VHH binders against p49116. Designs and how they scored, part 290

Target 1, 238 residues: p49116
Amino acid sequence: EGPLLSDTHVTFKLTMPSPMPEYLNVHYICESASRLLFLSMHWARSIPAFQALGQDCNTSLVRACWNELFTLGLAQCAQVMSLSTILAAIVNHLQNSIQEDKLSGDRIKQVMEHIWKLQEFCNSMAKLDIDGYEYAYLKAIVLFSPDHPGLTSTSQIEKFQEKAQMELQDYVQKTYSEDTYRLARILVRLPALRLMSSNITEELFFTGLIGNVSIDSIIPYILKMETAEYNGQITGAS
Below, E stands for the ipSAE of ESMFold2; O stands for the ipSAE of OpenDDE; V2 stands for 0.75 times the mean of E and O plus 0.25 times the DockQ between their complexes.

## First folded at step 16 (VHH)

Design N29 (framework vhh_7qbe_3; at its last look DockQ between E and O 0.90; V2 from the best seeds 0.81)
Fold by ESMFold2, look of step 17:
Structure N29 (fold): chain B 238 residues (1-238), chain A 119 residues (1-119)
Amino acid sequence: as target 1 above (238 residues)
Amino acid sequence: QLQLVESGGGLVQAGGSLRLSCTASGNDYAMGWFRQGPGKEREFVASVSRSSSYTYYADSVKGRFTISRDNAKNTLYLQMNSLKSEDTAVYYCAADQYGRYRAPNYDYWGKGTRVTVSS
């Protein structure tokens, strides 16, 4: 009943840690990534359809898709984050680790390939000038994916995904009626998200955040936070 | 909060050209030009996406006006050629925070710059 998303779900404003250090370091990158993760979880939590699935289903769903949501968030916020600069700093750090023989050759290749795929994904999204409404619907399509193993309520999740797809289609046709291929160009970008490794994302962006614990383990805590505490984590202080 | 400052307005003869500029305090926005003629409601003129990949024009100006932007300078431009007396208006720079180059409404507005096209 009613739209899956309202205009209040379109706002997605990332505030970067301040001041930006002269040389990017792991702590700046990790704080920036943490803010994006919290913003993404706050966004998901605010959706009535998500709330209707119940706490256990919410946790399972976010565990299944957090990396895809995070990757969409990286693409949406790439300009404000200076993501290309962050990725360059990560590559430089990896060069130092190679110089000290701290990573295996196979792992280095795997991580570099992941960085390249992430850069290409974000570049393709920027070239399409995906707008904030389109990102909101894309994130909803990703969030309500029934295909992840281990999920319950998959029939209802599928209904919500179909509704997100319908609302995106209606939005694009209304807003960009002159470009009949825009919806197809946008949707073709989604399969690339399934290629992103949550393990590598943790290594690139969250190393040193909570020692060696995984994002998977903290998701229930993030989803349970009080709204005021949540906003403090997203907005930062400097 | 985004600030927008227009410049480049003035008096020009019919058939002439004029280039408007809008300096912004940031560049992560879809941007556009609107105008309001004497006794008329404000109307859309042209818009451009954040990356400049997409532009859109009102039918009344298509082929005569060119919108562009320079994100390094945080500046939006409107090149107006073959001006007509009906183009006389206050021209406003506008920005959409959600990156919609076809937004139904815009979030930030400049104070405007006057363009007068004489016969």
Scores: ipSAE 0.691, ipTM 0.868, lowest interface PAE 1.0, mean pLDDT 88
Fold by ESMFold2-Fast, scan of step 16:
Structure N29 (fold): chain B 238 residues (1-238), chain A 119 residues (1-119)
Amino acid sequence: as target 1 above (238 residues)
Amino acid sequence: QLQLVESGGGLVQAGGSLRLSCTASGNDYAMGWFRQGPGKEREFVASVSRSSSYTYYADSVKGRFTISRDNAKNTLYLQMNSLKSEDTAVYYCAADQYGRYRAPNYDYWGKGTRVTVSS
């Protein structure tokens, strides 16, 4: 068959809420994160191989890997988001919460360790200067992970992951032909994504969600949205 | 919609040095320099990745030219040393939207700045 990803799957452009407030607040952070999440899910849904797995398998797959996709998206869109500024605001809020005895010391430690891991990951990706094609393939490798518990069609998912790995290898070898170790440097970054807690990501970026709904619970609804509804969430337009 | 503006071209004697600048309206790009000499096709000169972690040079300029960028100023530089008559060309700044410092085709181009090396 033809390639797993087309050039249309490489384009990944985040539109930030405007204007940026004088002081970062939970609403702005949540809206920015939601736009990235919706962009990531729209990206996944547009892949023919993903569609071929069927709705139940598709939903299970995204529910298992949304945090990994979101984290890759944060790294890719770090400059557009001013991610360092957002993380600094979150850290400041956490330090104030320690002084006010609102959170346990153990919980604050877990959250701060998560932020440090996220910063380390994003800085590592920035230093490697991962390009748009490489990000698209890394997201595909993460998306088509056959090893999550409870998945069906694992053989087909594994074949799509292998196809993503092969296409990434071909791309890197052709594009960066004089850098024989680039692929290895990129791939060793991926295991760190599995060590980041989806629950802590929700607390940091999605606390502003109305009704305290979990990302896991809304994924099926996001995947069923029409393109216009996705675009509305991505840009804030109707 | 990225705009690139080159500057710093001029007349210089063989063995001399010249620094070219390219001011961009954004910095989230891999960037490079290309040139076209009289009676020649356009050729690649040098490129640099978004964060300056990687650079790549054409064999003809390696050891003589240095590419660098200042992302705070949205500016790309080409430091040209030990200039030769064959370096005479119009020099173009280019950018790749996908961040590929080894892009097969660049998306955005400036209008060029002329460099003449006298013997």
Scores: ipSAE 0.802, ipTM 0.916, lowest interface PAE 0.5, mean pLDDT 89
Fold by OpenDDE, look of step 17:
Structure N29 (fold): chain B 238 residues (1-238), chain A 119 residues (1-119)
Amino acid sequence: as target 1 above (238 residues)
Amino acid sequence: QLQLVESGGGLVQAGGSLRLSCTASGNDYAMGWFRQGPGKEREFVASVSRSSSYTYYADSVKGRFTISRDNAKNTLYLQMNSLKSEDTAVYYCAADQYGRYRAPNYDYWGKGTRVTVSS
């Protein structure tokens, strides 16, 4: 059996909306996030093992882990996105809502903590200097997680996850042979993804564009979207 | 496409020091230094990760050379101390698009700067 991932799965290039506004408005943030989401979903779709699970299982997997995939994408694309600037802009927008008493104190705390967790996670990944191959395998490990409720073919999913882990291990040992604990340092970051709320992520990055539509509900459509359509949307939006 | 421009090469006496610079058109790359001496193959010298968290050195330069970077200036440096005649070479700046400071192959290369160490 061939490898789970190929070199084609390592490339993860996000194209930002153009031009960048002087002030990062909600629309720009949402558009940027949407592009990342689409890129992440289509990345998953490009994996043969993902297709082998069938459409129903595929959709269920993505629904279960889209927030984690998206977060890994944020970390990976933090530089090109100017993520720190985006997060600062989000906080500024939230401050306006706070001044208008639109949010409870508890909700404000939850949202701010979530933003902190996102920033901390991305900073930690940057500090570790995670490379493109490692990101690809980490995303695969997250994608093929068998421990989500309601999944079918859990044995096969587990097998793919194990394969991703083994390939990552081999890669790290080969590439960073002098750093014997690099794999452990990388993997220990994954639990942080499970502490992040998908609902809050959705509210922060997508509410301006999607409105009352949930990410969960649009995932099947994204997965069915043709790559050409996706590319066309990127070009049209710029 | 990333552009890399080396500078700082020159003539130096054995035991002396020299600092090389490499200006990059971007900073989201793992970067490294290579060198090619007369009649020799290009060899690895040093590399540094994107955030500078990790560095790696060839055994031949370990303890004498220091690689560093300033991402705000998009500049890579190589501080070379205790230079030896065997350090004479054209030094090249390189970058990896995947962010591997231990990349097996680098994607982008400068034109090089010549370092000559005299006895």
Scores: ipSAE 0.867, ipTM 0.943, lowest interface PAE 0.5, mean pLDDT 93
ESMFold2 (binder alone), look of step 17: mean pLDDT 85; pTM 0.880

Design N3 (framework vhh_7qbe_3)
Fold by ESMFold2-Fast, scan of step 16:
Structure N3 (fold): chain B 238 residues (1-238), chain A 119 residues (1-119)
Amino acid sequence: as target 1 above (238 residues)
Amino acid sequence: QLQLVESGGGLVQAGGSLRLSCTASGDDYAMGWFRQGPGKEREFVASISRSSSYTYYADSVKGRFTISRDNAKNTLYLQMNSLKSEDTAVYYCAADQYGRYRAPNYDYWGKGTRVTVSS
């Protein structure tokens, strides 16, 4: 009973590492991306409907959709992150690394296509001026996706996704009543998230992780963290 | 904490024009103009989305006022044309933290700039 999301689930504030170095490096980029990832996972675990699905289902859902949640977070936080500056630094670092591997022409194409798709997605979201409430519901629609392979409780997940869709519709119709087609313009952006490679996202933003740890391997750990430890990670105060 | 500072108010004759400015200490907000006339409640005037893709106007100002912003300068503008005596008010700049240019309430407010339209 009650709404899927409360006002506390709409607040999504990223605190960037400070000070920003004069020249961006893989450590700063990785720390910034990690903060966004931790904020995104903390957001997901705070939803009562998500908690009700149980630990195993929660882990499976986040493992399946973390890249979509992360990409939505990049779009939402693009301004506070200075995402364009980060992407420029990644491209510069990548060009320097690629010069050392002259045989990876196909990999260069894959990475550049991914960066282009990411920029196109973030630009489209910016032009639509998606608000914080709309982002919260889009993240919920992505989180409660019943169509990932290997999921259990798919009927319950589908009901939560439908509830997210209904609450987004009610919100948009109430808030932007004069704009009949706004909801349709927003929803048609979501399929592009499924075209983004999680492996390439990991390579671009998380290369600085200690011990070559994968995002897939840390998800269960992050979801089990105490609230104080989550807050420490997303604010840098541990 | 976001700071908003309005400027450009003054005395102008009916039929005249005036441009108001609002300087913000940050960006990434949906912003709007509100006004409060003598003995009246505060009323909505116009709003603009973060990237300027969307604007919304009160019926009383449509066709006469234009809202715009320069995000590089963190400045919001209200161009007021064909001013009427009923436009006399203190004009307030406001910002919404969630980026809603159609916000039911705004989080941040300036102290206002006075506009008086004579005759």
Scores: ipSAE 0.784, ipTM 0.909, lowest interface PAE 0.6, mean pLDDT 88

Design N30 (framework vhh_7qbe_3)
Fold by ESMFold2-Fast, scan of step 16:
Structure N30 (fold): chain B 238 residues (1-238), chain A 119 residues (1-119)
Amino acid sequence: as target 1 above (238 residues)
Amino acid sequence: QLQLVESGGGLVQAGGSLRLSCTASGNDYAMGWFRQGPGKEREFVASLSRSSSYTYYADSVKGRFTISRDNAKNTLYLQMNSLKSEDTAVYYCAADQYGRYRAPNYDYWGKGTRVTVSS
């Protein structure tokens, strides 16, 4: 059968809220992160193989991997987001919180370790100059992970992951034929995504969510949204 | 819309050097240089990855040409040394929207700058 991803699935364009405020605030960070999250969910939903798994499986997969997709999206969109500036603002807020005894030292240590891991991941991806096609396939490998607890249709999910891996390999070998070890350098970056806590990601990027709802609770509703509603959230999506 | 403007072309003696510049309206792109000589098809010359970690050169220019970027100035450079008559061409700056320094096709192109190498 045909390829897992078409050229339409490679396009991943984040439109940031404009203008950027002089001083970053929780609302701007949350709106920016929400746009990236919605773009990532819309991307996943547009894949025919993903649709073929059915609604319940789709919800379970995205609940299991949204943090990995979001982190890949942060790396891919780091420049358009000015991610380094956002992370610096978050660090400043955390430093103020410890001075005011609002957070324990242990909690701040956990969050700072998460920020360090995120920076290392994004820097690694930037140094490798991961292109849009490579990002699309890495997201597909992450999305079609058959090894999350509680999943149904794991055999079909595994077949789609293997198809994503094969198409990434074919792409890299054809496009970067002179760089024999490029694929290996890219793939060894993926395990780091599973070390990132989704709870800490929520605290860093989604603190401004109205009603203090978890990402897990909103995923089924995001996946069921009409296309116009998705486009309204991400504004610049194709 | 990304705009690319080349400069630095001119007449140079064989064995001489020229530096071409390409000023871009943005800098988050993989970029390359192409050329088209009289009576020839457009050919790839050199490319540079988004972060400048990787470069690639056509065999005909390896060891003679160097591609580089100044991100603060949004400017791509092509340093051309040991120029040959065969290097006579209009040189084009190009950028890829997907960040591929080995792109099969580039999305954005400048209008070109002419280089003439006299024997």
Scores: ipSAE 0.732, ipTM 0.891, lowest interface PAE 0.8, mean pLDDT 88

Design N31 (framework vhh_7qbe_3)
Fold by ESMFold2-Fast, scan of step 16:
Structure N31 (fold): chain B 238 residues (1-238), chain A 119 residues (1-119)
Amino acid sequence: as target 1 above (238 residues)
Amino acid sequence: QLQLVESGGGLVQAGGSLRLSCTASGNDYAMGWFRQGPGKEREFVASMSRSSSYTYYADSVKGRFTISRDNAKNTLYLQMNSLKSEDTAVYYCAADQYGRYRAPNYDYWGKGTRVTVSS
């Protein structure tokens, strides 16, 4: 009937911790990443179609796609986060670790390859100048992915994904009518999200704040937070 | 929040050139130029995406005007060549918070800078 996303679902504003330290540290990186993750999950929770699937399905969907949503969020918020500076600091730390023999060379290579994939993804999105409406629809397409193992209600999820795809097409066709191939250029970026390891993302961005608790373990609790408490998490106010 | 300040307007003879500047308090925006001539509605002139990958021009200015930006300086430019009397207008800088260089409505506007083209 109505659109899958309203204008309220396009607004995606990350508030960074202040002040930014002179030298980036694990705590600052993890706090920034946690705020983005909470903002991403609050965004998903606010979608009526998502709510309609029910709590168990919602938890399963977010567990399956949080890394894709987070990576899209990193690309969208790259300027606000100074993401290039954060990634440079992580690379410097890793290079120092290999020189001091603190981590295996194979592990360093895996992590460096992940950082390269992340940089390439964010650079491709930046060069395409993906707008906020396009990001909202791309996030909806990855959120309503019916093909993750273990999901129930896959037919309904697929219908919501197709609705997201249709609305993105309508938006791009009307807004960038002069650019015939824009939609195709945007959509071919999505498969790269599934090549990125959620375990490596967790290690790079979340180690300092969650300790030994996995993102997978905390997802049900974040989805159940009250709006005020949730807003406190993404702004650091509570 | 975002502040936009235009400069570079003035009086110029037909066939002449002017370069307009717009200084912004931030650079994470798609930006554009609009103008309003005497007794006319505000019209679109040119726009540019945040990374400068994409530009769009009104048919009336294609080949004569060039939009550019220096994100390190938070400044958008409009180089206007082969000016015509019809180009006489107050020129406004505008920005879209969602990064749409083809926005149906822009969120932030400057106060404008006046361009007068005499024959």
Scores: ipSAE 0.750, ipTM 0.901, lowest interface PAE 0.7, mean pLDDT 88

Design N32 (framework vhh_7qbe_3)
Fold by ESMFold2-Fast, scan of step 16:
Structure N32 (fold): chain B 238 residues (1-238), chain A 119 residues (1-119)
Amino acid sequence: as target 1 above (238 residues)
Amino acid sequence: QLQLVESGGGLVQAGGSLRLSCTASGNDYAMGWFRQGPGKEREFVASITRSSSYTYYADSVKGRFTISRDNAKNTLYLQMNSLKSEDTAVYYCAADQYGRYRAPNYDYWGKGTRVTVSS
């Protein structure tokens, strides 16, 4: 009973490390990405339906979809992050690495293709001018995906996904009543999220801060954090 | 806090044109223009999304007014053509933090700029 998401779940405010350096470095990029990742996981953890699934299911869902949630967060926070500037710096570093023969050409090609896919996704979302309510529901649709291998509570997860889809439809039809095809234009963007490699996202954005520990291995820890610890990670305050 | 400052208001004769500007301290917002005429309640005029992909106009101004924005300058514009005496009002700039060009309520408001249309 009640809506899947409340107004508190629509608010998604990324606080960037300050000041922005004159020249972008790995530390600034990783700190910014980590803040977005923590914000995304805190967002998921705050949903009553998500909590109701239990700790083991919560961990499995987030392990399966963190890259999709993170990418939606990058699109939503692209202006706040100056994402285009970050991606340009990464591309410049990669082009210098191929000239210096430090990385294989095949690996550089894979990473460049990933960056192109990410840019195209973020550009498509920007052109659609996806609002905060729409982003919240798209994240919920991605989070409550019943089709990942190894999930156990698939029937309940599917019902929450359907509820997210219905509430998004109701929101768009009410808010943008004159734009009959807006919902379709938004939903057809989602499949592209699954084409992006979580391993390459990890390499691009999380080098330096997580060391040799994968995001997959830290997810259970992040999901168990108290609200005060989450707030400390997101705002840089402790 | 987001600060909005309107300018460009003044006296203009019926049939004339006027361009209003609104300077914002940030550009990650859907924005709109509202107006309040003498003895009337505040009414919606026009709105525009963050990336200018969508605009929306009140029926009374469609075809006469054009909303636009320059995000590099953090400035919103309202080009008003074929002005009528009933367009006389204080014009307010407003912003929605969630990016909704059809927001039920706007979060941030300017103090307004006065437009008087004489016959």
Scores: ipSAE 0.654, ipTM 0.863, lowest interface PAE 1.3, mean pLDDT 88

Design N33 (framework vhh_7qbe_3)
Fold by ESMFold2-Fast, scan of step 16:
Structure N33 (fold): chain B 238 residues (1-238), chain A 119 residues (1-119)
Amino acid sequence: as target 1 above (238 residues)
Amino acid sequence: QLQLVESGGGLVQAGGSLRLSCTASGNDYAMGWFRQGPGKEREFVASIGRSSSYTYYADSVKGRFTISRDNAKNTLYLQMNSLKSEDTAVYYCAADQYGRYRAPNYDYWGKGTRVTVSS
């Protein structure tokens, strides 16, 4: 059938809102995160294997894995986003919330632990110098996860995941032939994504969403958007 | 959009040292050094990943050259020690948009800086 991913699926270019404000605010963080989320969903929708599974399966897969895709996207786009600066601003806001008694200590602890896990994940990916081809295949492995509850067509999903794993292995062995254990070091990072709470991700990055909606509720609508609407969201144009 | 500008080339005696610099308009790239000597094709010299965790060197320069980068300054360096006459070349800075420290090809190139090693 040909390769699972083409070179067009390796290109993953996040366009940040311009200019970055002198003082980071919820609106800038939410707009940046929304652009990354829309870019990630547009990326998934462009894969022929994904399209072949049908809209119901597509919705179920993305609803199950959007947080993992988003987290991989944060790691991949960390420099473009100045993610360390965004996370520092969030931590500062949380410290001020503790002092102003706006949040419970238990909730603040949960959120801080999530931020530390996110920082550790992004740092580990940076230290491995994960390239754009490797990120594309890691996203595909996460997207085609057959083990989420409620999925149909799990046999076909598993086949696509195995194809993603095989193509990643071929790529790494050819590109980094001198580094025998690189593939193993990369793959062992993936289980950490399952430890990231989607609820806390929503609270940190999507609090500025209008109308008090969850990411889970908007996924079907984003996946049905026409190409022009996707392009508008990922570039911030009309 | 990425602009690359090399500097630091010049005339040096065999056994001497030079440090080349490459100033980039961005730092979210894997970077490399290539060279083209008189009557030769362009050849790979050294490369470095985005985070500096991984470097790779051509066999001809291992132990003599060191690649490094300062991402805060958007600058790539090549420290060249124990220079030989065969190191005489125009040295080019290159960048890979996908972050591959072992890129098979590079997307962005500088115009080069000339290194001449006497005797």
Scores: ipSAE 0.735, ipTM 0.888, lowest interface PAE 0.9, mean pLDDT 89

Design N34 (framework vhh_7qbe_3)
Fold by ESMFold2-Fast, scan of step 16:
Structure N34 (fold): chain B 238 residues (1-238), chain A 119 residues (1-119)
Amino acid sequence: as target 1 above (238 residues)
Amino acid sequence: QLQLVESGGGLVQAGGSLRLSCTASGNDYAMGWFRQGPGKEREFVASISRTSSYTYYADSVKGRFTISRDNAKNTLYLQMNSLKSEDTAVYYCAADQYGRYRAPNYDYWGKGTRVTVSS
């Protein structure tokens, strides 16, 4: 077979909502995060190997790994999103909630620890200067994870993950031939993604969703969107 | 559309120094310097990753040239020391959209700035 990813799967361009408001609010943060989530799911849906697994398997895989894909997307698009500014606004809101006795101390501590882990991950990826090809393969490795409970076709999923790992290895060894340990440095970053809570990610980035809709409930809908409908969501056009 | 504008070229004596600058309309790119001497193909000189964590140099310029960037100013620099007549060329600023400081080809290019090294 041909390669797992084509050149079209390396391009990952996030279009942010109209200029960042002077004072960040939950709606702007939610819109920005939603665009990244939609871009991430559209990326996954465009992979022929992913399509070959079938709708039920596709839905199960994305439900299991959306938080990992989203977090990799946050790291990859940190500059475009002004992620540090968004996180600072969230921290400020949490500090105000403590002052107003609106949240429990245990919950605030849990959320702050999540933010610190997210910042550490994004900083680590930035210092490694992970390129677009490397990000595409890392996303493929987490997407084709055969070890999630309830999956069928685990043998085929494992084959696609191994193919992603081999293509990443070939790419890094060819492109950064003088840096013998680059691949190892990149791969040891991945386990941290599994420690990030999807519930806390939802609370931080998706609170502004109309009707407080869960990400789990909208995944099947997003995966079934036609290209025109997807383009409408990421550009705000009808 | 990313725009790149080089400056700082000129005439300099062998053994001298010169600093080139490149102003960019964005900073989310891996960037590099290339040069083309009279009657020669364009050749790679140096590159730098998005956050300046990694740099790479052509063997012919190692120890003499230093690439750096200031992302707050969207500016790339090439500090050229111990210049030789062989360094005479038009120097081009380039950027890679995928963030590869070891890109096989670059997507965006400036129009170049001329450096002449006299003996």
Scores: ipSAE 0.771, ipTM 0.905, lowest interface PAE 0.7, mean pLDDT 89

Design N35 (framework vhh_7qbe_3)
Fold by ESMFold2-Fast, scan of step 16:
Structure N35 (fold): chain B 238 residues (1-238), chain A 119 residues (1-119)
Amino acid sequence: as target 1 above (238 residues)
Amino acid sequence: QLQLVESGGGLVQAGGSLRLSCTASGNDYAMGWFRQGPGKEREFVASISRGSSYTYYADSVKGRFTISRDNAKNTLYLQMNSLKSEDTAVYYCAADQYGRYRAPNYDYWGKGTRVTVSS
């Protein structure tokens, strides 16, 4: 047995649709988010420990945690995505929708609270100067969560999560030896990911998906894609 | 793809000060300064994390050099005080793609700026 993650699993490069339009639209936001989602799923399926759990378990894990992986990806890729600009555009649209009475006030409040939670999370991660190795291990901790309802093989999943936690600890202690409490500061950020609604994430970032298809329903398809077809989705190639 | 351009090198007398700058085409990187003196191996000088929360210095420059950055200007700085003849070197700006301020290897390098400290 080797390490849970190799250096190849630390590389996480999002290719954005280019050029960024003068005014952000639903198509650009959806395409950008879809690329990040597909990159996140490709990342997960490339982990040998994940593959060893088998296809049924793989599907169940990703279905349970895709929103957490996606949110970590948003934080990690915030600069490349110009995430602050995307969120500002969404907020502006919501403010205009209140004035035009297009959406219920309760729904707008829920969506605004979600955006604030997302901004707070991304700002917290930025303040901590989370590096690419730390993001890879945090994604692994989230991926190998044994506590989602309906999972089988929970003992094996828990062992992989513990391995991810141990390797993150070893990395942080070696790289940030002067900050004895850094690991604790990083790990206490993770519970916030579960406070974010996957339904609201779908509404904000995936409204352009064809046929009102849920992310939950496409996950099995994405995980079974051939590498070439999968790479096409990440880069936006047909 | 990341471009790094150093500036500010020159001739300075021992005990003097000099500030180096490095202009980068992006700011989503941990960055550092390295130097290579005549007949010496390239050595680490100082590094800084993406958001400036962490800095690290070689023992030989601690208390004399200060690393800083201005992410709005995509610029890295090295303020060098109490310069010694041993500080004579070509100074290189470097960046780590993973954001590690104490990276074992840096991915991107500038071409260097020469600093000469007279005795």
Scores: ipSAE 0.637, ipTM 0.838, lowest interface PAE 1.4, mean pLDDT 88

